VH-VL binders against q91z69r481to671. Designs and how they scored, part 2

Target 1, 191 residues: q91z69r481to671
Amino acid sequence: GRRNSHARHQDSGQVIPLIVESCIRFINLYGLQHQGIFRVSGSQVEVNDIKNSFERGENPLSDEQSNHDINSVAGVLKLYFRGLENPLFPKERFTDLISCIRIDNLYERALHIRKLLLTLPRSVLIVMRYLFAFLNHLSQYSDENMMDPYNLAICFGPTLMPVPEIQDQVSCQAHVNEIVKTIIIHHETIF
Short names: E, the ipSAE of ESMFold2; O, the ipSAE of OpenDDE; V2, 0.75 times the mean of E and O plus 0.25 times the DockQ between their complexes.

## First folded at step 1 (VH-VL)

Design i7 (framework fv_ifabotuzumab; at its last look DockQ between E and O 0.02; V2 from the best seeds 0.00; counts 0 for: pae E 8.3 > 2, placed apart)
Fold by ESMFold2, look of step 2:
Structure i7 (fold): chain C 191 residues (1-191), chain A 125 residues (1-125), chain B 107 residues (1-107)
Amino acid sequence: as target 1 above (191 residues)
Amino acid sequence: QVQLVQSGAEVKKPGASVKVSCKASGYTFTGYWMNWVRQAPGQGLEWMGDIYPGSGNTNYDEKFQGRVTMTRDTSISTAYMELSRLRSDDTAVYYCARDTEYYDILTGSYGMDVWGQGTTVTVSS
Amino acid sequence: DIQMTQSPSFLSASVGDRVTITCRASQGISDYLAWYQQKPEKAPKRLIYAASTLQSGVPSRFSGSGSGTEFTLTISSLQPEDFATYYCQQYDSYPWTFGQGTKLEIK
């Protein structure tokens, strides 16, 4: 059905996947003060139930009052991005993106990241803008939820920008986290 | 063999500081959160905070904020917990404990699966 | 902070008994609960995570159940080596918190 198109973010002029928009909306309403959000694994049962509902064309998160666990909704969002055939940050851009850590000035680093991302399809950039605006907003509640940009980058980095199999996984992970953190902090400059 | 080996017992006076080490082996040190948990004599377990060794990010329980510092040295796969301005009620066994494997499909925690042997810290006048 | 309350605080039982330890959370924590066993002078050992998933290598006489605010650890046939203190721990929200412990004594 057509349930997915009714929930998309119209201001972008492009479709935000319903599952992404619904999870983010739910967390904005009920989860901003949830301590440790994205750090904890979601309930396997609840994550799968929510995901399966979206796959059937339903929106289980649109109900009047949520009875869903915040960690599980966060898990659904991470599972969506992990399940993409192509990661949100394309593996072809991996080396160029992580090389930006050599730029010490964070504003200049953000500008270089922007230049790299502007070569991506607009549909991808719209999802990135939506996601990172949300992650920045969530981090503004870090006094309550304990999830500052550093913590969020740790929890999201592996999903959004996987280290290619042929690269040193350990040394690259810290660089991925730093780049993702930079994007969370400076999302307005980048997007 | 995944293993966490902690530094030896310490005796301290009130007002001093203690720094406990936790050396990791058998796994990718920088890829797992490391927790610190303490246990006063005859009492239960108390979570103090955690650190992600890959980035150095920390989260502290509010009751230790301002007195605890968690650090690491990735070149020797070692985590550290330093507690300052010690009081007699800081007498406890201090444990490091690793989170569950982060390569699960959701990259999250299921509690602490590997624990160090514990370090006894005694604070007495 | 989420408070975890265990019941009973002390338990004395005979070999072969069925033993149940209860853990109550001050607010809903879904199934984000682990159980630990701690023997004297040793570090805790995780028995169960996700409320009911048995840790690899833990004897099948141990089981966990519950969701939300009420959880149980069950030992179906108590053995002499089960003398220990048992802790529940929530990992739903920071800070992580433990129950006060249940000391199990074998008669």
Scores: ipSAE 0.023, ipTM 0.658, lowest interface PAE 8.3, mean pLDDT 87
Fold by OpenDDE, look of step 2:
Structure i7 (fold): chain C 191 residues (1-191), chain A 125 residues (1-125), chain B 107 residues (1-107)
Amino acid sequence: as target 1 above (191 residues)
Amino acid sequence: QVQLVQSGAEVKKPGASVKVSCKASGYTFTGYWMNWVRQAPGQGLEWMGDIYPGSGNTNYDEKFQGRVTMTRDTSISTAYMELSRLRSDDTAVYYCARDTEYYDILTGSYGMDVWGQGTTVTVSS
Amino acid sequence: DIQMTQSPSFLSASVGDRVTITCRASQGISDYLAWYQQKPEKAPKRLIYAASTLQSGVPSRFSGSGSGTEFTLTISSLQPEDFATYYCQQYDSYPWTFGQGTKLEIK
């Protein structure tokens, strides 16, 4: 059989992009208790430098003695997902996903979200599982970092699940945030 | 600005080889697949193959298998397409064209968003 | 190989007209389809990808639709600069393949 375009990323040698893995690793080591993480902007210059380094095939975060600002690293992670030509949550699933907001019970909502997300390619699900496991873990430190699941959802919602232009931006954004929050909380059920 | 600049026009005899270069700028060369597409005079577009500069992995259309070699020099952000055993029907404008997002986890490709200006290759006796 | 068949091969239209070009795949390609515009002696320009996503900078009068085996490119109100040749391309399975093209001429 002929190879398909979806398998193309395997030729790059990465299931999870190195930039994603490295940023998350770095934050897990040094940023879990950082107040306002993902909410506070880092140095734009440093963010760009880190990003460009990864684009060159380097890993500027591999050094255990790295002194990069945690907000810059967080910024790089968000920038990656924001920069995807197609968002992590495909636009084709947008309407169905936000419709899950009508389900009041969060566990039941998670099950419905799971059903929708299982239609996505395995490679996407692997990245989602990795990201949301991290976000859940990060939220466990909300007493210190002030980033509970909802606050994280506010930060990542627009990035991961942009509201289509034809939709009401205000009302749909609130729904997006709730859906992302639900996924953070119930990531083990969903993925 | 993302830009692809190709080498100049070539005139070759049948049986010879031609090597076209494509220099990339304005983006990280190693992070995007590079396609090669040709177009015979008055004809449509024909995909030849692609290369991932980060790894050097290639995919060729079987039509060109054994005659086409795609390489890259990452130090100067340049992709190369060499076509050997040239025939008259190889006369065409050859394009390099960048694929879209690096780290495409959804589709692996979104088509070709940036194109070189084209290189005219003429094969004649 | 996946064959892409465009229709029509030639199309004459006037400024302001609604124009539709179709592309058929020999097998299902989901939404792994792009549309390109090419003007004489110029490199192709990507208009649409993922069957229906408009390339940044492309006028909103262009739109794409379809999935599976049937796809359409629509220009809602033809402008003078839109007269060109259009190509569809599948990137579902190697090798990538193009339609034979549709030349849009002024009536």
Scores: ipSAE 0.053, ipTM 0.612, lowest interface PAE 2.8, mean pLDDT 90
Fold by ESMFold2-Fast, scan of step 1:
Structure i7 (fold): chain C 191 residues (1-191), chain A 125 residues (1-125), chain B 107 residues (1-107)
Amino acid sequence: as target 1 above (191 residues)
Amino acid sequence: QVQLVQSGAEVKKPGASVKVSCKASGYTFTGYWMNWVRQAPGQGLEWMGDIYPGSGNTNYDEKFQGRVTMTRDTSISTAYMELSRLRSDDTAVYYCARDTEYYDILTGSYGMDVWGQGTTVTVSS
Amino acid sequence: DIQMTQSPSFLSASVGDRVTITCRASQGISDYLAWYQQKPEKAPKRLIYAASTLQSGVPSRFSGSGSGTEFTLTISSLQPEDFATYYCQQYDSYPWTFGQGTKLEIK
C-alpha cells in the first residue's frame, strides 16, 4: 500500500528537473534495447553540448528529428547526478545506508532502506522515485540491453552515493553498489 | 605497477574444458571490469565477455553463451575463464584485459588499457 | 553486432613515412573507438581511446581522428619499433568488436 503516500508527495507540487525528465524520456523512447547502455559516459563533446543547452534553459532533446547519440544522453543523466552539490543520497546518511548491507534478507533490507529514505526531503524522494522506477523498468529489458540491476548499480552507484574521503573506498564501493542494486530491484517496496 | 599474470599453456582434447586464470596486482581488483579476448593463430582479436570482480556479474558474447563461464576470487585478486566442449577451432591465445575504473563514472569504458601476457590453448586430437 | 572493417589489411612502409590506417564501423559509434598495437607474440597495447585521445606514454607521432563510421590512425614519422599489427575496437554497444587488423611491414 504505498500509493497514498506517493500520491500525496506528488500532489505537493514537487518538480522533476527538466534535464532528468528529458534524458529519461529520450532513453525510454530510443534506448531500451541499446546493448550496454550506461557502460560508457558518452562523447565528451556531445555530453557537454547537451548539458550546456540545458543550463541555458533550452531542451535539446525535445525535437524528435534531432539525432543525439543514446550513450551521450545516458552520460548527461549520470553527469547531472554526479555534479550535484549535495549528492542524491546525502553524505550524512552514508553510514546508515551501507549498514543495511548487514541485513541478509533482501526484503527486510528494502524496508529498512525505505525507513531511512523517508527521512529525506520530499523533493529528493520524488526524484529518487522517478529515477529508480526508470532504472527498474530499463533493467526489465536486460535480455535485450544486457543491463541488469547489477550492471546499472555499478554504473550509477558511485554517482548517486559517493564514498566519503574518510571511509575505506574499496569495501564501501562494493556496499554502495549492493545497496543501489537493492533499491533498483525493490523500488516499488521502497518508494 | 599494474600487472595481469596468466596461467601457463594448455593442450586439450576435443570435448574437454579449459580454465585459464588471470592474477591481478597493483590496483583495486574489484573496481575494474575484466575482459576476456582470444586470438586464433594468424587471426584477429575476438571479445568473449567481461566480468565485474566486485559483484561477479558477467556479460558474454552470444557466440560463447552456454560454453563460457567467467568467475573471480577476490581474496587472491584472480579472474577465471572456463571454456567447455572444446573444438579444434578454439585453439587460440586467450587474454585477460582490464577495462576502465568505475569509481569515476565520467570515464566509463574506453577499451582495454592493461593486458595479461596471454595463455596458449591448443585443442587437438 | 557492429562490424569493424580495416583498410588496408597489409601495408608496407619505410622508416620516416607517414602511415594512415582506416577503420570503418557498420553503424554510427560516435567516438567510442580504441586503437591497439600488437607486436609478434606479445599482448596488444592500447594506443588511443575515445577515437583521438592518446594513451599515456604513447609517442606523439601516433594520432587518431574520426567520428561516426570512419576512423583513422596516423603515424606521422614511422620508426623501426612501429612495425606491428594494428587493431581498432568499438565500445559503443555490446558485444565489443574488433577490426580484422592491419599488418604494417617494413619495405
Scores: ipSAE 0.623, ipTM 0.849, lowest interface PAE 1.9, mean pLDDT 89
ESMFold2 (binder alone), look of step 2: mean pLDDT 91; pTM 0.941

Design i8 (framework fv_ifabotuzumab)
Fold by ESMFold2-Fast, scan of step 1:
Structure i8 (fold): chain C 191 residues (1-191), chain A 121 residues (1-121), chain B 107 residues (1-107)
Amino acid sequence: as target 1 above (191 residues)
Amino acid sequence: QVQLVQSGAEVKKPGASVKVSCKASGYTFTGYWMNWVRQAPGQGLEWMGDIYPGSGNTNYDEKFQGRVTMTRDTSISTAYMELSRLRSDDTAVYYCARWGDDYEYYGMDVWGQGTTVTVSS
Amino acid sequence: DIQMTQSPSFLSASVGDRVTITCRASQGISDYLAWYQQKPEKAPKRLIYAASTLQSGVPSRFSGSGSGTEFTLTISSLQPEDFATYYCQQYDSYPWTFGQGTKLEIK
């Protein structure tokens, strides 16, 4: 399927997948103050065009003269993580990660999340560190962009840490969003 | 809360034009595609076209091409659908509907209440 | 144009029943399919998008499955508020097209 095609970039010899690095770079240059970034939809045609270009090994965002819609670039980044065959947060760790919601002290919760994440493959941790550093930085512009850590967690939670089919989807999604929010806020403690 | 409020019912004669409005609130109007879907009495849903309010770009179903015009006014967060050279078989409820939250959450997630257009002599 | 065909067009069922509605595309549409519920004299409501992703706030008794050309909407234990007309819609390529609808009524 079209969404599974993004999985081929997961095995790139680069430290960070090109599509992830290029979209984040573009947003850092042009999108930090963009209201509703990741919440507002881009052009479906442009998202597909950018996505297909990266799938061919091209970088459509490689020059500083490129004039792409910020919401389309943001959409490509979300679509990449959503389309991974193996989610960024492995389903095997889902129950352990969600159980961290029981830790009332947010700093202690962050430390426990850190301990769990450090058991993951280095290649996954490198991408997580890069993504969450970006999301933490983007959230510091929330006065301009209206996207605080919770808003970003709602946008990324379902794509990064999907709720398993056997779980209650609604209540577990709330927990996923809270865990992702904790990781964004306490990025320096966790990574 | 996200809301789409449409203009009231219209009665038109064959050959006339009708312009239906759809006022958006509770979200960034210019960031989401707006779709127009109609439903004749007792019939199914029929897609007419969409518009991206941020650019004004439109896509129309070929069966309405040349008769339909979709526009928007970003200053009042309102989308418009104008259908000309009306025929009796254009009698339908006309809906506006927003396209999704983002790329992965596609489909028409918020709908207006509908505008009944009756074409009769 | 991609033609969407639903089966059955009409279905009678009782509260508590498991009901399945199918939708077939005339060509492959991957998972670019949404399901809508419409009650009499009301606007449609999105239930499912991307073939299988449940809209927030929609009861867990609703589920969607399929890819390519064959899709199903299942209601595991029918409730009184579920009697409505259901539509599938493809968004793989313009123009967007809907199935003819499946009217679910009380037996």
Scores: ipSAE 0.000, ipTM 0.451, lowest interface PAE 16.5, mean pLDDT 85

Design i9 (framework fv_ifabotuzumab)
Fold by ESMFold2-Fast, scan of step 1:
Formats: sequence, C-alpha cells, structure tokens
Structure i9 (fold): chain C 191 residues (1-191), chain A 124 residues (1-124), chain B 107 residues (1-107)
Amino acid sequence: as target 1 above (191 residues)
Amino acid sequence: QVQLVQSGAEVKKPGASVKVSCKASGYTFTGYYMNWVRQAPGQGLEWMGDINPNSGGTNYDEKFQGRVTMTRDTSISTAYMELSRLRSDDTAVYYCARGRGYSYGRYYYGMDVWGQGTTVTVSS
Amino acid sequence: DIQMTQSPSFLSASVGDRVTITCRASQGISSYLAWYQQKPEKAPKRLIYAASTLQSGVPSRFSGSGSGTEFTLTISSLQPEDFATYYCQQYNSYPYTFGQGTKLEIK
C-alpha cells in the first residue's frame, strides 16, 4: 500500500516525487467522493501557491488546518505530470503503445501493455504503479464522484501520453484514452 | 458564534482609495477563505475576489485586477479589501463573506456567513 | 467566465403559492451552485449549497434541484417573510459569478 511503497523506494534508492505522493495522499483522505475531480478546475492562484511551496521543499498539504481546495490539489498533480521534461509515457514508445488498441481481448491487451512497460526504467515504473493504483481506487468511487476509468483517462491521457504533432490528433487521442483506461482498469495485471 | 463585523461607511472623492476591514470571530480564521462581494444601488451581487488567510494568496475578478488588493492580519483575525483609483460607479455596499474551508476532515464551499456590509459612496 | 442567467427576473405571487426560480449556467458546473435570499438593506443569507443541500435553520419549504447547467429553487408554500430577491451563484471555477437576481413581490 502507500506505506509499503514508501519503504520500497527508500530501500531501492528510487523516489516517488513528494508532490505526487502528497497530492495523492491528500485526495485519498479528502477527495474520493468529490464530484468531477480532475475534470473541474481549481483556483489558478492556489494551484501555483501549492506548486511553489513544493518547489521550495515544503509540504503545504501536511497540515490538517490547511485551507486547500480538492480541485486545486488535483490540478497540481496534473500540472506536475504535464510539466515533465519527458512525458511519463516516453514518446519513443508511443506507436507501440497505441498499437495495443488492435488487441480486442482486454486481458490480452493488458498483458501486451505490461510487456512494453517492463522495458522502461524502474524509476518510471514505480511512479506509474503508484499513480495507476490511485486512479483505479478513485474510479471505484465513480457512483459518488462521477469519474469512471474512461473519464479519468480523458483527464490524464493527454498529460501522460501526449500525441505527437505529426500524428492524427483526433484518432490517436481516442486510442491514448483507451490505452490509459485499460491501464487504470487492469493495473494489477500490468504492474 | 461565528460573526463577521465590517468597518463603517466611507465617503470618498474620485481618484481616492478606500480600505474596508472585516473582523472574524467564533471560528478558526485561517481555515476558511474570505470573499469580497459588492452591490451597487439597485443592482445585483458582484464577486470581487477572495483571499486564503492562511497563505495570503488571492484570486481577483479581472474587472478589479490592478485596482483591488486583499490582505489579512492573522494576529487580529481581520481581512482587508482596498480599492484604489475610485470612480463614481464604485459606489456600492461592500460585503465580506466566509468562503470555502476545511474543518474536521471535510471541505466546505460557498459563502455561509456574511458581514453586515460597508457602504462606500464616491462623489464630488 | 461562467455566465449565470435567472428566470424570471421578477415575479408576483400570493401567500400559499408554489413558486419556482430557474438558474442556467453557460457551461457545466456540476452541483457547485448556491442560492441566496436578500431582503432590503440586509446582507444576503445562504439558503442552499451543493445545488440541493438545505442550509441549517432554513425552512423545509425551500428546496433546490438540478445539476450541470440547469438549476431550480422552489418554495412550496410561500410565506410573507419569503418576499425578497433571490440569487444563484456558481463556485465551480474562478471568477465566481452570480445570476442577475429574481425579485419576488407580493401580488
């Protein structure tokens, strides 16, 4: 779980970024039932305040008395992944990953995605495992929060796996969303 | 008992600045945003902005950007709204209202407690 | 900015009547909508938040419904103290915006 994940990265010398771990912890505690989470925009000022606090090495989300909007915390998490110099899903793997859409059987598709992802650096995989376990868990509350795996895939897909400009944007975005949806649903099979 | 108490009425000339205060009591001041809303005579409600009293971070409506400054003093649980370069159409009642917050593991939204209002008249 | 439009802007009714005020958002705001009552020369009072949750101490004759872009405030049996101006307000995204108001007057 969350404590085991922390212990493993301590032991292995691989680190979940504090901003990712703290935002996910905060949402797990206070935001699982929040309607439209990740779809509804937060305050730009609050998103920037939280981001800047993390950049200073502070944890603005550690204090129970802190006055932070769930949508702003969700926005910080998305902004972090969007701002990565290299996307979480490397551009070099883009074509291989979207080709998995041709596999009609979802379990077989998940196994093929697993095979592709296992070629990535361990530091990337540990962040992916952590993020997708969280997104799967969040989607289990979709009756309350209205964010099923497809809705979460629409919110995160463009951020985690950007479509290269040379590709068909509409068709490839639909494929990205389906691949990300598959990873959310079958995260235990994949990671 | 949760209360917001505002400063008294002000009469200003065009080009002047006005600073309205809002003193909070009966709750954790830093746990809730403070909103500022105004209402011109015979008109509807207009949101101006809010401040997070914990961080001092602010959100302003674009209409007021560059003229409004929202601040707070946590030692006396007081929020301030200063509007500069006043025009005759800034004549209004200005309200503070307690906004979204976090308490006992829950988020609260909207504006549940309002100050009594401060009339600002810009004339001459 | 999200534009909030109320209908009607003015209505006349009698004590005991059922009245409905509608509020429309120019884009989806989920359930992040509040309703306020304002009497002459007084600060607004919140009646409803999260589109349908009644504020503590507000009479049960007041109810709210809707989600997304279409919302309603209903007073099931109008009382003399209910003649006031009513405002909807979205708090989905900044800047927060109010409807233009609905003035409820005695017929």
Scores: ipSAE 0.000, ipTM 0.469, lowest interface PAE 13.8, mean pLDDT 86

Design m1 (framework fv_masavibart)
Fold by ESMFold2-Fast, scan of step 1:
Structure m1 (fold): chain C 191 residues (1-191), chain A 121 residues (1-121), chain B 110 residues (1-110)
Amino acid sequence: as target 1 above (191 residues)
Amino acid sequence: QVQLVESGGGVVQPGRSLRLSCAASGFTFSSYGMYWVRQAPGKGLEWVAVISYDGSNKYYADSVKGRFTISRDNSKNTLYLQMNSLRTEDTAVYYCARDYYDSSGYYFDYWGQGTLVTVSS
Amino acid sequence: QSALTQPASVSGSPGQSITISCTGTSSDVGGYNYVSWYQQHPGKAPKLMIYDVSNRPSGVSNRFSGSKSGNTASLTISGLQSEDEADYYCSSYTSSSTYVFGGGTKLTVL
């Protein structure tokens, strides 16, 4: 058995982007019961101000006395992923990922998705694991917040896994939402 | 069917006021940020103002700041633009436009047909 | 702040490809991936063609594509058709939390 601290130390250098970590932390503290979170728009002014602050290397959410609108913080998180030059789910893997929709058994579908995602760079997988663990946790409060895994998939699907230009936009968007829903529900199986 | 219908345009003298309305239908109006965009005859598009889904936050182009006020009434599914201290350079077709599903979308999703405002002596 | 820079006009023949540029600064086009493109036929309202640099709404032909390099965004129309003849405008979010439009490009299909 190879068990020593050197194996742990080899993996310890990778971190979650500050904007992602800070927004998720804020929502975990203040937003788990908030009805319509990610669905209800925040203040565009506040979203822009928070986003610009992070882009300057500041953390506007670190002030414990600061009272930010929860919908604005949720909007910043969505906007961050939408604004990536390379989507979180790479466009090159789109066809392979949506082909998993053909697998009717959701657990078997999750295992196939896992196999595909494990080929991605570790830095991408770390962010995915962190995000989807959060979305799964948030969905456990759906009785209060009205945001089940499907509702969250509709909110995040287009930004995380945009439909390529050459594909049928309408049918593929439905498939993207179903794949993202599967990842939220079965995140522990997948990551 | 998403529809945006502007009204209230007309001829007005410099220094006077005019109020535009935009009637929205076919979507949950209270969930979307809304814009006003204008276009002078034969010229390009110019963003005028934006309002958040709940009306709590507003941004304006520098050219209209302090003179124009954007507002909305979610119970009536209506967007407004109150235009004060009008100048001849405010002459334009005024369009209302919907933000993406979320006000953080930063683009103009659906547009109305426009209403013409002419500021002349 | 100044409007984004577009060529005043561009022309092509049916079946050709054309590209329209939209140049800004690091405070708008270069600083964000929030560039959109609009098509406007004479007497009509603008129609969204591209959003977030390269994304295409449902119902927009796959002949339209968008890209960005540094401070310049580009709209490319392949397989030109007569109905593509229109004015095209780019737009970008800015670091001042405002929006700017390009001056517009008149596309003529010869």
Scores: ipSAE 0.000, ipTM 0.460, lowest interface PAE 15.4, mean pLDDT 84

Design m10 (framework fv_masavibart)
Fold by ESMFold2-Fast, scan of step 1:
Structure m10 (fold): chain C 191 residues (1-191), chain A 122 residues (1-122), chain B 110 residues (1-110)
Amino acid sequence: as target 1 above (191 residues)
Amino acid sequence: QVQLVESGGGVVQPGRSLRLSCAASGFTFDDYAMYWVRQAPGKGLEWVAVISWDSGSIYYADSVKGRFTISRDNSKNTLYLQMNSLRTEDTAVYYCAKDIGYDYEYLYFDYWGQGTLVTVSS
Amino acid sequence: QSALTQPASVSGSPGQSITISCTGTSSDVGGYNYVSWYQQHPGKAPKLMIYDVSNRPSGVSNRFSGSKSGNTASLTISGLQSEDEADYYCSSYTSDSTWVFGGGTKLTVL
């Protein structure tokens, strides 16, 4: 299987948002071994300053000599996804995605999740593939950074797949975290 | 370049079985989902089945579910369609088709073979 | 009946533009950006002309363009040429995890 070497993505015309690409690039360079990344809060002032810079069309992370707290950059990435008008995992797919928890075999669960995600717009799928490949890679450094797939799912679950207000918030949040964990672990099967 | 060559079509009586093959070349076969699509004489296109690169995901049209089985042998770069309990309405040219790519698998019929005719008649 | 509605036929003169519509529901064309178009000459296999509503594969003329508005996708062929005379089929992924085709449109170049 050589899915990750296929050049098809170059033909799509869709792109990763600059804020997402820049934050992930920064974390890949400086943050893979940082303890508690995404769990430990950055400076709220610095998070807002970086986010506002990107909103103005600037890239505050392009300067190789600029000193940014890694937790602040991680916070910007989370804040970006939390602030989306439409969550990365659309509200209309919530019930279908959560129902995958009933599938006990994790590989079969991953295949069913893949089937559901393929119904989403390509712009969403491209961002998902990019994000979850990054989260999987980051989790492989969990011996150093203390952030295994479950820890990352707890950090990103509420942001990427918010529980609709008509649902049981407590029980559904546990299911969201488990689904997101499955996607992180099995990202090569799903994307 | 991508080439898909179907074989195994022919004339068969209702209730009998046929197995179709599709020989693939010009691309990394085990990286792509593969389809069977059929076209009755003088009629439009109808999707029949799809199989993922690893055979882990398989879907069928309702009209053939329980009667047809799609499979692949990645070591031989070959796609198969086992057709059981054939009906006169299964008469069609059967096309093998390649999916456009792994990021969007099960979405588009990127390249098509020349087709093989299956005639189910009494 | 086909799940997606296309006109049975369209016609145009060389150099003109024609548009072929493909109408579905919110469970297929309207719900997803996974619309493709295929060209089929008599006795030949279909050829992918448009995917993802508006994208052209390598080697497809820029005279072919696709668009979508609500539940209706459209294929537009500009600068019409005699070799464009063929059957055209739209296709969409559905909420049932199946693939559906339109009934096909016969394009005649007069």
Scores: ipSAE 0.005, ipTM 0.453, lowest interface PAE 11.0, mean pLDDT 84

Design m11 (framework fv_masavibart)
Fold by ESMFold2-Fast, scan of step 1:
Structure m11 (fold): chain C 191 residues (1-191), chain A 123 residues (1-123), chain B 110 residues (1-110)
Amino acid sequence: as target 1 above (191 residues)
Amino acid sequence: QVQLVESGGGVVQPGRSLRLSCAASGFTFSSYGMYWVRQAPGKGLEWVAVISYDGSNKYYADSVKGRFTISRDNSKNTLYLQMNSLRTEDTAVYYCARGRYSSSWYRGYFDYWGQGTLVTVSS
Amino acid sequence: QSALTQPASVSGSPGQSITISCTGTSSDVGGYNYVSWYQQHPGKAPKLMIYDVSKRPSGVSNRFSGSKSGNTASLTISGLQSEDEADYYCSSYTSSSTYVFGGGTKLTVL
């Protein structure tokens, strides 16, 4: 583990954060066939209510008696990743990750992405593995939900790997979406 | 209702060429990986080729690599197999098959199959 | 030659259970959870029975189940019925981005 310098650090990344685990569990149970999931917006009021509940240490999704809008739960998951102080894909790795787009062979591209991601902290890799396994699984229902790996990459790319302001926004966003798509499709090769 | 209908099979001499077609209906063709699988008379199934949903990726069995070309026309909902330099061992029923989901071009399963078209390579 | 090894034949009586094995290597069956099983009646196209090792398509009887241990995948058919007589093929994705089939198993219901 983490070194101890006479102080204990909160290590929320050593296990899957409750908000991530609960939202993904809920979507796996109720949302795999939901058309436009992650693309269609939920109720902003419900999204904030659910997020605030998790921030209070409650699990609003553990109550099997209450009914939550699937689009709102999906929105909470995206909002969680968007709200991270450090994006899931660290800003320091942005240029290296985007450069993988120059690798024409998709399998070799996946291997290079894997090499880069393995340099990340274990806590980040655990969350990435969990998220991308979920996104890959969700994409297998694209006949019903209309969200293939490309559609999911468009929804999650800007959230997981935001383009730095100093970069070409249009060109880099297209590259981010392609890299994220590659990770969704080749997640077993990468993780 | 998903339907796949193969055509273009027949009797051809060794060394000649033949093009197979597969007409798809009842689903969004451009969202699926597509496959050709063959079966020699009285023998087992043999995978021949795969093409991704957008046509950008193609893979072939070693036995046909360099001789067969898989292609698709998403505007016509049609899959093709161009077979060049045919050999007697290419004699088989050729099945068109669909991958289940839009991301399935790399997965090893075939959820819907056509009825097959017989190709006989003989002199 | 087939890349995946299946027994040439298997038999059982009505109401019994049978299992068909499919053995590969760490580069196919052992390396990926992309094993599928197909049923083929004489003169007919194959029909998907199991995909992703253990998942069943809609319309396929719950008498059919799949599993995997190491390099060997298995198809189990419980409550055997006469209409189950057919050839059964396994298939797997490979590390070479190719697809392989087993040699097929003829099931006889006696």
Scores: ipSAE 0.000, ipTM 0.457, lowest interface PAE 16.5, mean pLDDT 85

